# VHH binders against BTB/POZ and TAZ domain-containing protein 3 (BT3), part 9

Target 1, 364 residues: BTB/POZ and TAZ domain-containing protein 3 (BT3), of Arabidopsis thaliana (Mouse-ear cress) (q9syl0)
Amino acid sequence: MSSSTKNIPKPPPLPCITYQRFQSSTRKPSSLMRLVPKEALETWDKLFKEGSGADTYVETDNKSHFPAHSSVLAAASPVIATLLNQSRDKNGNTYLKIHGVPCEAVYMFIRFLYSSCYEEEEMKKFVLHLLVLSHCYSVPSLKRLCVEILDQGWINKENVIDVLQLARNCDVTRICFVCLSMVIKDFKSVSSTEGWKVMKRSNPLLEQELIEAVIESDSRKQERRRKLEEREVYLQLYEAMEALVHICREGCGTIGPRDKALKGSHTVCKFPACKGLEGALRHFLGCKSRASCSHCKRMWQLLQLHSCICDDSNSCKVSLCWNFKEKMKKLSKKEQSKWRLLVENIIRARNSLGPFSSRSSGLI

## First folded at step 1 (VHH)

Design d5 (framework vhh_7xy4_2)
Fold by ESMFold2-Fast, scan of step 1:
Structure d5 (fold): chain B 364 residues (1-364), chain A 121 residues (1-121)
Amino acid sequence: as target 1 above (364 residues)
Amino acid sequence: QLQLVESGGGLVQPGGSLRLSCAASGFTFSSYAMAWVRQPHGKGLEYIATISWSGGSTYYSDSVKGRFTISRDNAKNTLYLQMNSLKPEDTAMYYCARDIYEDLFSGMDVKGQGTQVTVSS
């Protein structure tokens, strides 16, 4: 304020930032941090903005500088406390040089150390720079806030590779996983971006790592799909065997044992596989060329499978069951093991449906 | 809500062994494939091993094949990583991750702080 010569014009003020305010929203600390009185936060924000009694000067890349208070900065950041102890001049003033980030981001960073206040739009604009500053100067509260913003849809296919590399350098594991997930989900789009091209030139090991992650993810999805499809096939085979036992023992539609009174076409069958099996079984029993018939192959497999599970050694009503039991005994040890494993898988798949069945299948 | 708590890390000499554990809560553990991933200091995430929802299928990165074994106990909602023949390059923060499958996306979700493994002679 005070000039010793009143008629000499003062130089114009040198702003360290350009004022920009489209929707005036100064964000306050979250409800968990609202234990500090609102009036106290406003007082510290005012001290920062007014710069009264400053003993520290923050210098940025644009030759911009602004006043601050060493005691506040040192209390907020142990790294800054150490740096200020090493930069004291003859007048007792200290200088904090923050290079490599825009002056607007530095201003927001220092303001946050006073009051935890920030402008919402500026915070989103400079979130990556603020993440770097919070990491380098050990400010966990600001780092957490930057992570929250990045996790709320800020990351897109155009910036994901840049964000991933920055998050790695700042030890932000959650954001690394979010970025990896995006790369895996949308690899074709991400690999076509400028960020990918820059990474390919500067960090080819990361490109290899990401490509391997995509391949591994696809392999796991394919394996899960195969296991689900395999389980469905085993369940269908179990249902087919259950229906086969029902048809041969109790009769269904136009097929059944001669010693039982068959119900009419109006009888509701509980087994969904019966209608298909009726036709297949009729064809199988009447076919004169079973060895060369492709349609009989599935029925042969089903009858062989039943013979492996069936424990009725004396009077099983299933067609050719005793013939298949004798045939199975003549198979090689390797083939017998294959059938045993198939039976185990089918029984395991059935048991996975739940502890109770509405009806006994006659299988043991 | 979803939580993964890793444990069992520590300082070990080259050639030594460690067993990592991951306690899962907040989701139906037995319905999801699970993975172990690691992050060396100042480097990116490296996939280590994956295990299917039932434990019937496992997959390993080439760097750990034959040395590490992934397993799970669905009754205890716990994932394990048995690490044998440890090397200095195995030094990293180890994280437990849930493998998410969706029509719209797939990836790994992590809620844990990890467990540090340091292999130093």
Scores: ipSAE 0.000, ipTM 0.141, lowest interface PAE 22.1, mean pLDDT 74

Design d6 (framework vhh_7mjh_2)
Fold by ESMFold2-Fast, scan of step 1:
Structure d6 (fold): chain B 364 residues (1-364), chain A 118 residues (1-118)
Amino acid sequence: as target 1 above (364 residues)
Amino acid sequence: EVQLVESGGGLVQPGGSLRLSCAASGFTFSSYYMSWVRQAPGKGLEWIGRIYYSGSTSYNPSLKSLVTISRDNSKNTLYLQMNSLRAEDTATYYCARGLWDEYSFDYWGQGTTVTVSS
């Protein structure tokens, strides 16, 4: 956002965040040690700490100065290179003024420019300050490291709103998405935090934006759940139809066509709906009051559905299939369209299981 | 290791067209729905649309007539075709991987910048 090379880029103010628990650890080499030898990094870190031959002094809010080398700083940051070129005095010494951040964070930042070395616990403690510094002074390697730390469990419900606002100001789109995802997934918890209350007072437009994002996400989830529930019903209907064909053509358990040998009690049936349909079909065939029987209603509907999918011209073994096909021809165009759509939905749902389904060829 | 790498961004004149690509690796691409999201300078994130593994798409209504999302599962590549580009379409464009059971995202690309200017 700051395109002015004459003005010192000022980091956005850090929001008030809740303290996080940090693991006690020290890490002398950064992740960049994978790309450079350790001895070289230690040499640069030593140069930073000893300050030998310093021509630049870094000034912080406490008016303290620590020595640095203009060539190292300029090589690591194009923004610092520009600032040093504008502030070189004729005495050979320059001052790099970094205000608005804790002196410890500034020290860590400058140290990183020399050697990429840092203490793990301090890095986690000052990660938001270091993110801001890396953004303002154009240090992509440090900015990437800060993003990695934030992306690996540092962000929680207490700090997510503060991190979101800072990430937006620092153009860190990945962290913005991580934060938005957390707000959407855990809205009830996040909306009750101190960070949310502060945002509600200071940035009501962001609150509105986040609430709208939650509503939109919930709407999409409801529509997806509805479609998945419909798909499940269609799959159950398809499995029931496969089991019905199996029972009527080959037999299962104690029910089957009279011209076929029935399977014994030791045969494995691949159709989970078969046992339930065996009972229902036996009842249907023997029931004297099919038109008023609640148990026959389901079987009647299943037989009607089968007749819509079945392409056998009067050779089908399924009970009353021909009779249902004839009845279907007598239905209104609107009613016929409803059955056609239902069949299409059932077939689409079945096809959505892909080649790994064990019952793909049951009706062929 | 999941990786999403966008490409195809650049400078485009107003009224022009541009096609962005996203190369996916480290996961079974064909099993996930994928989305495009953009961020204009100084503004929030704007969802563009998504595409299911089957090729079925869903778009942001304000952008539906301007964009087309497609995928090539054999190449593990996601595409965003943009037509009639305007200065307001200047943004960083990201591809994102969606979760099967949720409208949330777990992986994002690095982004590719599109600048619409004469």
Scores: ipSAE 0.000, ipTM 0.191, lowest interface PAE 19.1, mean pLDDT 75

Design d7 (framework vhh_vobarilizumab_d1)
Fold by ESMFold2-Fast, scan of step 1:
Structure d7 (fold): chain B 364 residues (1-364), chain A 119 residues (1-119)
Amino acid sequence: as target 1 above (364 residues)
Amino acid sequence: EVQLVESGGGLVQPGGSLRLSCAASGFTVSSNYMAWYRQAPGKGRELVAGIYSGGSTSYADSVKGRFTISRDNAKNTLYLQMNSLRPEDTAVYYCAKDFGLEWDYFDYWGQGTLVTVSS
């Protein structure tokens, strides 16, 4: 009774496999078309443009002003509602003063509050001013539109520092990330722009933050590359140990167990490390000075490493496996810790390949 | 068949510089992890610097910012540029085809090259 599956017949699939978006040559009408009829938008845009019954005057720089409606503005912005309540004159008119931005941007901003209508080219031209206005006057719909425009290729090397500072002040984390990524990716180009030079003089703390971010990003990139190369080394060690077990148990080519005579020509082996290890093992078996030979050192290392991973106590056919297990128990705590760490790193690297890796070496 | 021949060591004043070379034969330096180790009198061997096949490098904390590991693929030679040398850098320096971990208890590094830092 608490959970039931709706037994509703599934409708037949639509003939189109992809939903086609509106053309790039037109403004993005999808959101407006979903929620608000076109006729309603045209009605409000007309009210704004004609100014009939206006009780409010929007004042811009140089005392330029245009008529508006207090009820529309107050409904669109709680910040504007508060400001209008404080500006009522003797004749019942209210005044909204917006200074420090171009009058064209203010006009577009107020128009948007009525109908969400705008001209594409003007919107792109004044997008930074509109972002500031939408933030200061709490108009989240316009703020989202400005963010969308900035995120679609508007930001370039020349304006990225100015955009970053405005985006920080307007709490736009997405645009801050886009700007920071551009600074990190093209630091040499960005650091030579006029915007960088102005920032260096006016906001040296931001310059320090950006330089530190570039250095940290480069360090992380180098560390990621190093870890990938280190992982490859551990995988090669694992492959060498698999080949060692194979050669010691079954034999490969002309090399194999000492108590077994191998006959036949070299065949292609499933273990990639066998060819290289065959040479090393052949040398090891014939070397008169194994304790002081650099070639034998690699074989001693592989035998030691095998003994750390091998769980076979009585039947392991790998040469000296039991001897190395006994010697391992007699090593210092420091030496034992080194071998344990190496084994952990090798096993971790192998386990990180997963079942869908092109590398397969699951036979030891 | 595999041979590593270190050279470039000598006596140097504190704050001085030396460049060590390691000529490799029997294998290709660019295809392997290569490392520089050192052994001071009465101490065990210590990893100083390493370079992975892809060119990424690693350094001991005691030498970071002072030492630079590099290689010349055409000459099949590994290098260690040592700047701002200190008395505690005095040691025999060895190059190795190794993985940056002291995971072997055998001291088979070859002849090495002596670096002495004293006034």
Scores: ipSAE 0.000, ipTM 0.360, lowest interface PAE 12.7, mean pLDDT 77

Design d8 (framework vhh_enristomig)
Fold by ESMFold2-Fast, scan of step 1:
Structure d8 (fold): chain B 364 residues (1-364), chain A 120 residues (1-120)
Amino acid sequence: as target 1 above (364 residues)
Amino acid sequence: EVQLLESGGGEVQPGGSLRLSCAASGFTFSSYWISWYRQAPGKQREWVSTIYSGGSTNYAESVKGRFTISRDNAKNTLYLQMSSLRAEDTAVYYCARSEFDYLLGDFDYWGQGTLVTVKP
């Protein structure tokens, strides 16, 4: 092994910096991110609290005012930038008037513009006021924070109506949906709250909209239930048809079938509907008024239905399948349409289970 | 017991008209659809017309526009109004209520029939 000359110093590699741009259409599950060190945030929070070099005064409803800095406020909110330009006095001072909101919430709002710092309990206490302020003054970071707090269990039956009205005014579609869902789910509880009574007096059109939404939701819920019940009937009809085919082709293990069916099916019958059909057959055989009996009509309908689904043109072992197919051709157009719809519904219901699923295996 | 009794058959000239009746008993007439069939000498039984419990009707292509099936639920009676009769319409006409029995197979309750003869 000869010694290689290692005498050329290599320059250190440049650090690899990758930039990722956020697209407005792709949102992450969490909006809580800090890109600025805490020491820098503390410096800006201190500037806010001490008011040193203030050129702006924020006025609230109680006529209390506190000092602020026009450059910081204008950089944080384009709306405030515009307002400050309209309020400059002859001494170079600017005035920002924020009315209709508690002075504590205004103070928290302005503090947030400097440092994004806040006290968690106070933020929860004034979240609705801060949502309004963040919307009116175009502060998206604060608005997102308020939405996250509201979405994490802050909304209850007592405040849902107030939250709904504010969320509508602040264009927060997600919170509007959450509120509407709560009203629909717990309407009797929500409609008995003080918030509902206040709304009824101040916004009767919203009360009408909410009542109509509840009625529509109940109607859709009943229709879904009806369709699920219909689907279950269609599945039962399909299962009965399969059992009918089984009985006619293989035999069931009942007393009286011919020995050529080997009676071995007694112990391995996988069609629970066979017992139901056996009962229907016993009733049919014993019924002296079959012509007017509603139960006897089931056997006739089952055979008619089999004939509509059966693909065996010449080899079907189900007795009368050919006869029922011929009778179907003689039905009126309206009756033929009814049978087509029934067949389509049965096939659709069966297909919704998947090709290897069985309702009978789910009964265990 | 289910009974069907046809009447109104006879001899008629080509282009003539006849009205057949079927009196039903032993079942709730209004709840069933009932059909007319015919059988000419040496031929298989042929379906002619059906009337459903709701009053809608269907006809064999050979009789469409010439025959009218109707029912009177108050009288438990089925009718077949036949017009523009042809020699080919010569047959015994049967009233039938179709029924199925799982052990006995497909069967119809039939009347004794009524003969219609269209003379050439």
Scores: ipSAE 0.000, ipTM 0.131, lowest interface PAE 15.8, mean pLDDT 75

Design d9 (framework vhh_7pa5_2)
Fold by ESMFold2-Fast, scan of step 1:
Structure d9 (fold): chain B 364 residues (1-364), chain A 121 residues (1-121)
Amino acid sequence: as target 1 above (364 residues)
Amino acid sequence: QVQLVESGGGMVQPGGSLRLSCAASGFTFSDYYMSWVRRAPGKGPEWVSTISGSGGSTSYADSVKGRFTISRDNAKNTLYLQMNSLKPEDTALYYCARDSWELYDSLFDYWGQGTQVTVSS
């Protein structure tokens, strides 16, 4: 099978007729609720197989031809309709020349235009050729069927590079994505195949593109992980600030506002960070060496962060909130921008939780 | 937190040797396949070598086979690439990479920052 990739079919050049695509799109859409009786499909399949009343001859690479009907082909493919108009001889007979694909695939293609009938195993055998034909002759129903078959486990590490190149030439974005995903997922296996070696010789720019895609995908995944870890830190900071406000305004355990009665002796606190933060806040309020204490430095940073979010000018019960607000106003424009960005990131992270989820909190 | 830090790059004469190291942290090193990938000036990135978590299986690109040897020390969480008989064509930025666990994810979860190897007379 080492030589199979060398013999992949090259799509025949499309006739330059964009007008036909526009014309096709202006037709009334067929009803998807309409069922075609089996007898009607069998009648059209029989007409194809028997060739009775043929006015068209399909020519393949072996120079043999088989009979067909111009009206059926033209109705099924606007591209073929145009080609038949160009090939009509003085006797009224037309010739449709389809070269570059096996005659069996051409026969299946023309049969499909009559009745949409096919054999599953035969379809799988010629799926790449049928994809090329459906693309070149604008037969979207057959193209969709080929894509479905390719998407159902037909593509493997040995043929993925060949399939990728054909899918690109046939404008099949879905299969290009499937192939690229397989290359990225199994790069070490795919890069050692004969298909890769053939591509390296015939299309070295594609090799470069695929390897760059592998590296870029991994870089993007690492950046996503970094952002998720950063988001988790912001959520922990938000939860710590919620607990801080709760303790200072309502009280919890043995700490609370002097002018407000605490809840009963067996109050259940709903803030997970509250117990840990109570100790840190009590230490902060009593510590005489705050500037050199590591515990006080973390609490100081939390209080600074709170002052940036707090909208209360005179009623805030959080310790030193007013003092931190005054200090924040005196920071450089650069420092003020940093704090604003941090606040925005914390609020965005909180808002991303929606109506669900509560996060367990650690101390910052 | 996963970190990969490469070292050992530098300038060498053709025919010379270099040993690259990659210090890994933040994960169970022995559970992961590890790879070396390089990017040469004017060329796309090229896969160089892969080693299994146990070190029992290795694979190499045809261009380096017989000249480069990949190895690992799971006790030290370190990946190595021994490069012998260096050619000017081996000039590239060399990356350490950890293989992915997810089916639809990229082959590699994490990449190092790279270490420069220059082979010139």
Scores: ipSAE 0.000, ipTM 0.117, lowest interface PAE 20.1, mean pLDDT 74

Design e1 (framework vhh_vobarilizumab_d1)
Fold by ESMFold2-Fast, scan of step 1:
Structure e1 (fold): chain B 364 residues (1-364), chain A 122 residues (1-122)
Amino acid sequence: as target 1 above (364 residues)
Amino acid sequence: EVQLVESGGGLVQPGGSLRLSCAASGFTFSSYAMAWYRQAPGKGRELVAGISSGGSTSYADSVKGRFTISRDNAKNTLYLQMNSLRPEDTAVYYCARGSDEFDDLLSYFDYWGQGTLVTVSS
């Protein structure tokens, strides 16, 4: 009864009972969706600090050790769970040995596993050690916190090389990019630091990589600057052409249509190029040796450029526009391609926002 | 020295509006891409909106149509107009600066402000 290609039925809407069951399952209390009460955090922090019922001993550098609870550590870190299963003594006690980091950092790390509690200043002081511990023992919540602290202005020129090497080892791509950016921006300062000198001796391949990155970034910045400068030239050429059309069609000062020329009143012209262009056009109109005059050559080039952009063959009031259009048709294909490319670049510059958002688009 | 100072955060009811401002100093503001990030309790930082040096904008799907990022290069100030606010928009909002001068890559930001708290609650 109807065409098969136009009558593909959409599947029926989901039953309301299915939606209600979905809502009901979402409403069930979940430990992952609940806010942790402050009292619960304080209880776990107290258990850590008091050490009551400890069955584990955390051993650090300087022969210091402190009591902990195997069930809490194992629940917080799968890596620690594995290590503790292999360290049980005849009395049922387990031992966790964490060497190579300050004992204060280890204490803070273990405390975090109980309650996620920490002192702000101590966290900032030991952030690099805590990043290593969170990575090695697979504690993603602490690792995220360390990344956030590093991303909040903790990194400076003196520590950037150390942070970069550590972030690479801990697979923290965000911090690697932050560090690389700092090296590239302040290379002269960073390359004179003690951290750079140490890296040069211990990791010469990284030094080579960073130097190559600086060279590549400088090349890209120079190319971007060149393109911005080039775009500015195209915009100035467009503005000059607009001013030329304005002068020839509406008049400005004593130049342009006689019936529309300003007589006895001076209004501020909205075209920035008019001041220079009016003088140039006046000279062009009065010069008896245009072909041999360098000043007239620039005006001829502007008129020629206008003729390439102008789509109005019969009503254009710009001097010699039709004459220049005819001359352009007689140019070689190579020369015509050069003018076409220049026109395309000028139009692209005008239609795209300038590299600086200070330029008015008129379409805000 | 690069400085970014956010302001305009506060408590607002669902469906309400709020405008955040970020005052920038210590660099050529007009030459850098800028962004707004947010961090809700227990979550990582999320890119909310970005604006290039040329004025091109980009938004997270969760805020598209509700939030508007803008910049005033004369005042060295970045803005975020937040409309139709929802409880899930509750977060600390951070102003961020792009890594390189004249870099239009909106995802690479290296300088951050201290943040301003926005709470959407009845």
Scores: ipSAE 0.000, ipTM 0.160, lowest interface PAE 15.0, mean pLDDT 75

Design e10 (framework vhh_6fv0_2)
Fold by ESMFold2-Fast, scan of step 1:
Structure e10 (fold): chain B 364 residues (1-364), chain A 123 residues (1-123)
Amino acid sequence: as target 1 above (364 residues)
Amino acid sequence: QVQLQESGGGLVQPGGSLRLSCAASGFTFSSYEMYWVRQAPEKGLEWVSTISGSGGSTYYKDSVKGRFTVSRDNAKNTLYLQMNSLKPEDAAQYYCAKSPEDLFDYLTGYDYRGQGTQVTVSS
């Protein structure tokens, strides 16, 4: 809300649930450092409490009122300065009417304008009302204090919807973000609260907005998960390609003749996919029903993929590499582009790994 | 159009057993290998088992070998997963899927239809 000298907005009514269902944060407000000596602050707080020389009367709901000083209020709030100037009677007395908020909150608000003094438990109880008052009457020091209190664990699942609505009306972006984050992270709990039920009746557009935000957040999470799964498959294919080249060119201990002829030494294979791929390749070479075998279908696809990555034009030892290269040349330009994109994605995925990267479990 | 409907999930104690079923329609069931995949909360899709079109060849994720058995009835267009000695780690939404036509379908995930069936393993 912006304040105009002739069209000063009044604070909106607060949901009654903020008083009946509020549960105090276990975190107490931190001690604030002040530039003014404590004795000076106590002097101004005493002036407020004693009311000596009052020329202003603050009226709240139920016609309760208390004395104040126009010069102090006007100096603390330009909005109040304007209101008091327009309410001066013939005897020089001024009247400030603040309705729609509890009288205790108004008392705390006016007290704060004198000395920035307050009681911690009252501040926690009325922090939402004080936020609205500080916004409407342009008191940035109190508004900052209210934001600090709200940001220090005051917000919970029972009050988050009330806080979100007020923070939006008071242009407090930080608190709006905190509230939205809580709704998204714990939607099932928040949507079951009394605060949600009240909001559903009074502000169905906000309910729709929050539900849409939850759905969008979940969709982005699912998309990130899908991309991680695709990346894992690309990495498995890359590892299988390296193992395939190794097995076919140099052999591995269980494929080809690699007897311990001289030193009985067991060599550890560098390729983690090697032992799994050995079995698959051995099966492929010996299988009599390749067309109906899923093991052979995957091996055939792996060999075809190798032919797209392989730059060895005449001497590649990988089984059927030349045959697949010839078949790939006969594919449509669309199919060739599809295979090139797959190769590019596999190489890109591998290049994103650091030397100590771990992998989730996946498919081969 | 390809349609797959899973059933048979539920709540079971650790060490218990469940049998999942998948009713398939819209394609020549016996011509395609079939998959079981699962998804636990906050995790991606995880391959569990494969069965060839004829049922003659079966493959399993290492963590389920010896505990799970995949089978099919091509006359009824139905796929099954017998799960024995269930562990808390097996709790997930289970989906059946038709084999991909090519490597690119494999990379983008399995062609599955339906809501899956929930398996919860809890004492």
Scores: ipSAE 0.000, ipTM 0.165, lowest interface PAE 14.1, mean pLDDT 76

Design e11 (framework vhh_7xy4_2)
Fold by ESMFold2-Fast, scan of step 1:
Structure e11 (fold): chain B 364 residues (1-364), chain A 122 residues (1-122)
Amino acid sequence: as target 1 above (364 residues)
Amino acid sequence: QLQLVESGGGLVQPGGSLRLSCAASGFTFSSYAMAWVRQPHGKGLEYIATISYSGGSTYYSDSVKGRFTISRDNAKNTLYLQMNSLKPEDTAMYYCARGDLSEFLDYWGDYKGQGTQVTVSS
């Protein structure tokens, strides 16, 4: 009852979705993006169900038939328009014969042409028949709906081979890919189905194609796994080189450029490889048989690897870096190429890691 | 390149028989349904028969049912049409096409051969 005209902020305008008319209607006069009023759809569905003014009869299996309107069917499908012209009788009535599919599917198909109305349960039951009808009679809106239904969990191991063959005949590449993916991921189960056995008898070339696809997928999976394992080794080598530079420049624990007692603090090092490398470097410094020691060989290789990546021309703090750069210049071109490839692989692996990284192992 | 080559047409008397063949190449023949369609002089395309990829299902136009038999040999990539009890009305250019029961018109333009002429006259 009481309204206040005091200092109250004006409420924001109601949100509303408005149709934008800045787009050319002549360019997209029949745009599928247009929404049709519910009342219009109900009117067309009523015309279909009542059959008043019918000039066309749709004949299904067992010679059952129902009335329809040639103008509606021809407008919805140019293929049906052509078929109706071939069946015109002396009284001007047309006959559309659709055989080989259940009469319920034909009825649903024709109903869709009038109003796009359907019962969801029936649509799922007859989706394969409706896919065929929509493809053959060029009804892309229904074909798209059938594809959406198939793409949302309708396909299973028992029907995947039948769906694949049908989708291939209907040029539905998306569903072909979904079916092929299911065959590849669950080959043992799919190859044991009745659908596979029927295909093996009727289409052995498809069986061969599917088996080859499974083999190719497994080969790609194995190669990807191998490359990921290889990448992890390269990343560990890069971390070891970073830790090596850290130890040689600043020192870590009791290992450092001048091994001074003041550096003996037990501070937590930020380099994961540092503690392992500290042990390796300590062994390297104390080993009396370096030429024949496998641990010293790894340390020697790490020093060589550092010398290939290091851009410091005269002031590098890493032990023997200058000596390794000189040694690398004296290697054969073949040996230089091997070290170059290893460096390129390590840098590529590091660059592919991105700004976010988490890793669980230190290989030294 | 998808290619279909029809053969076996010719001049025949009413009541006679002809066997048409279609040699397919450039695609996996055994994976596709196939059809025979015809075009009489000055008229549109008429569907004749369709066969499934395996040969297990066949469908015929009412005008040829009981007279024509469609068959295939997947080992030879060849489609056949056996035509018996030929009538003057069967006079047409016959084409084979990739497609099935409801696809015969859609695939006629994209995947049809050069055709083979069948003339039935006395």
Scores: ipSAE 0.000, ipTM 0.088, lowest interface PAE 25.0, mean pLDDT 73

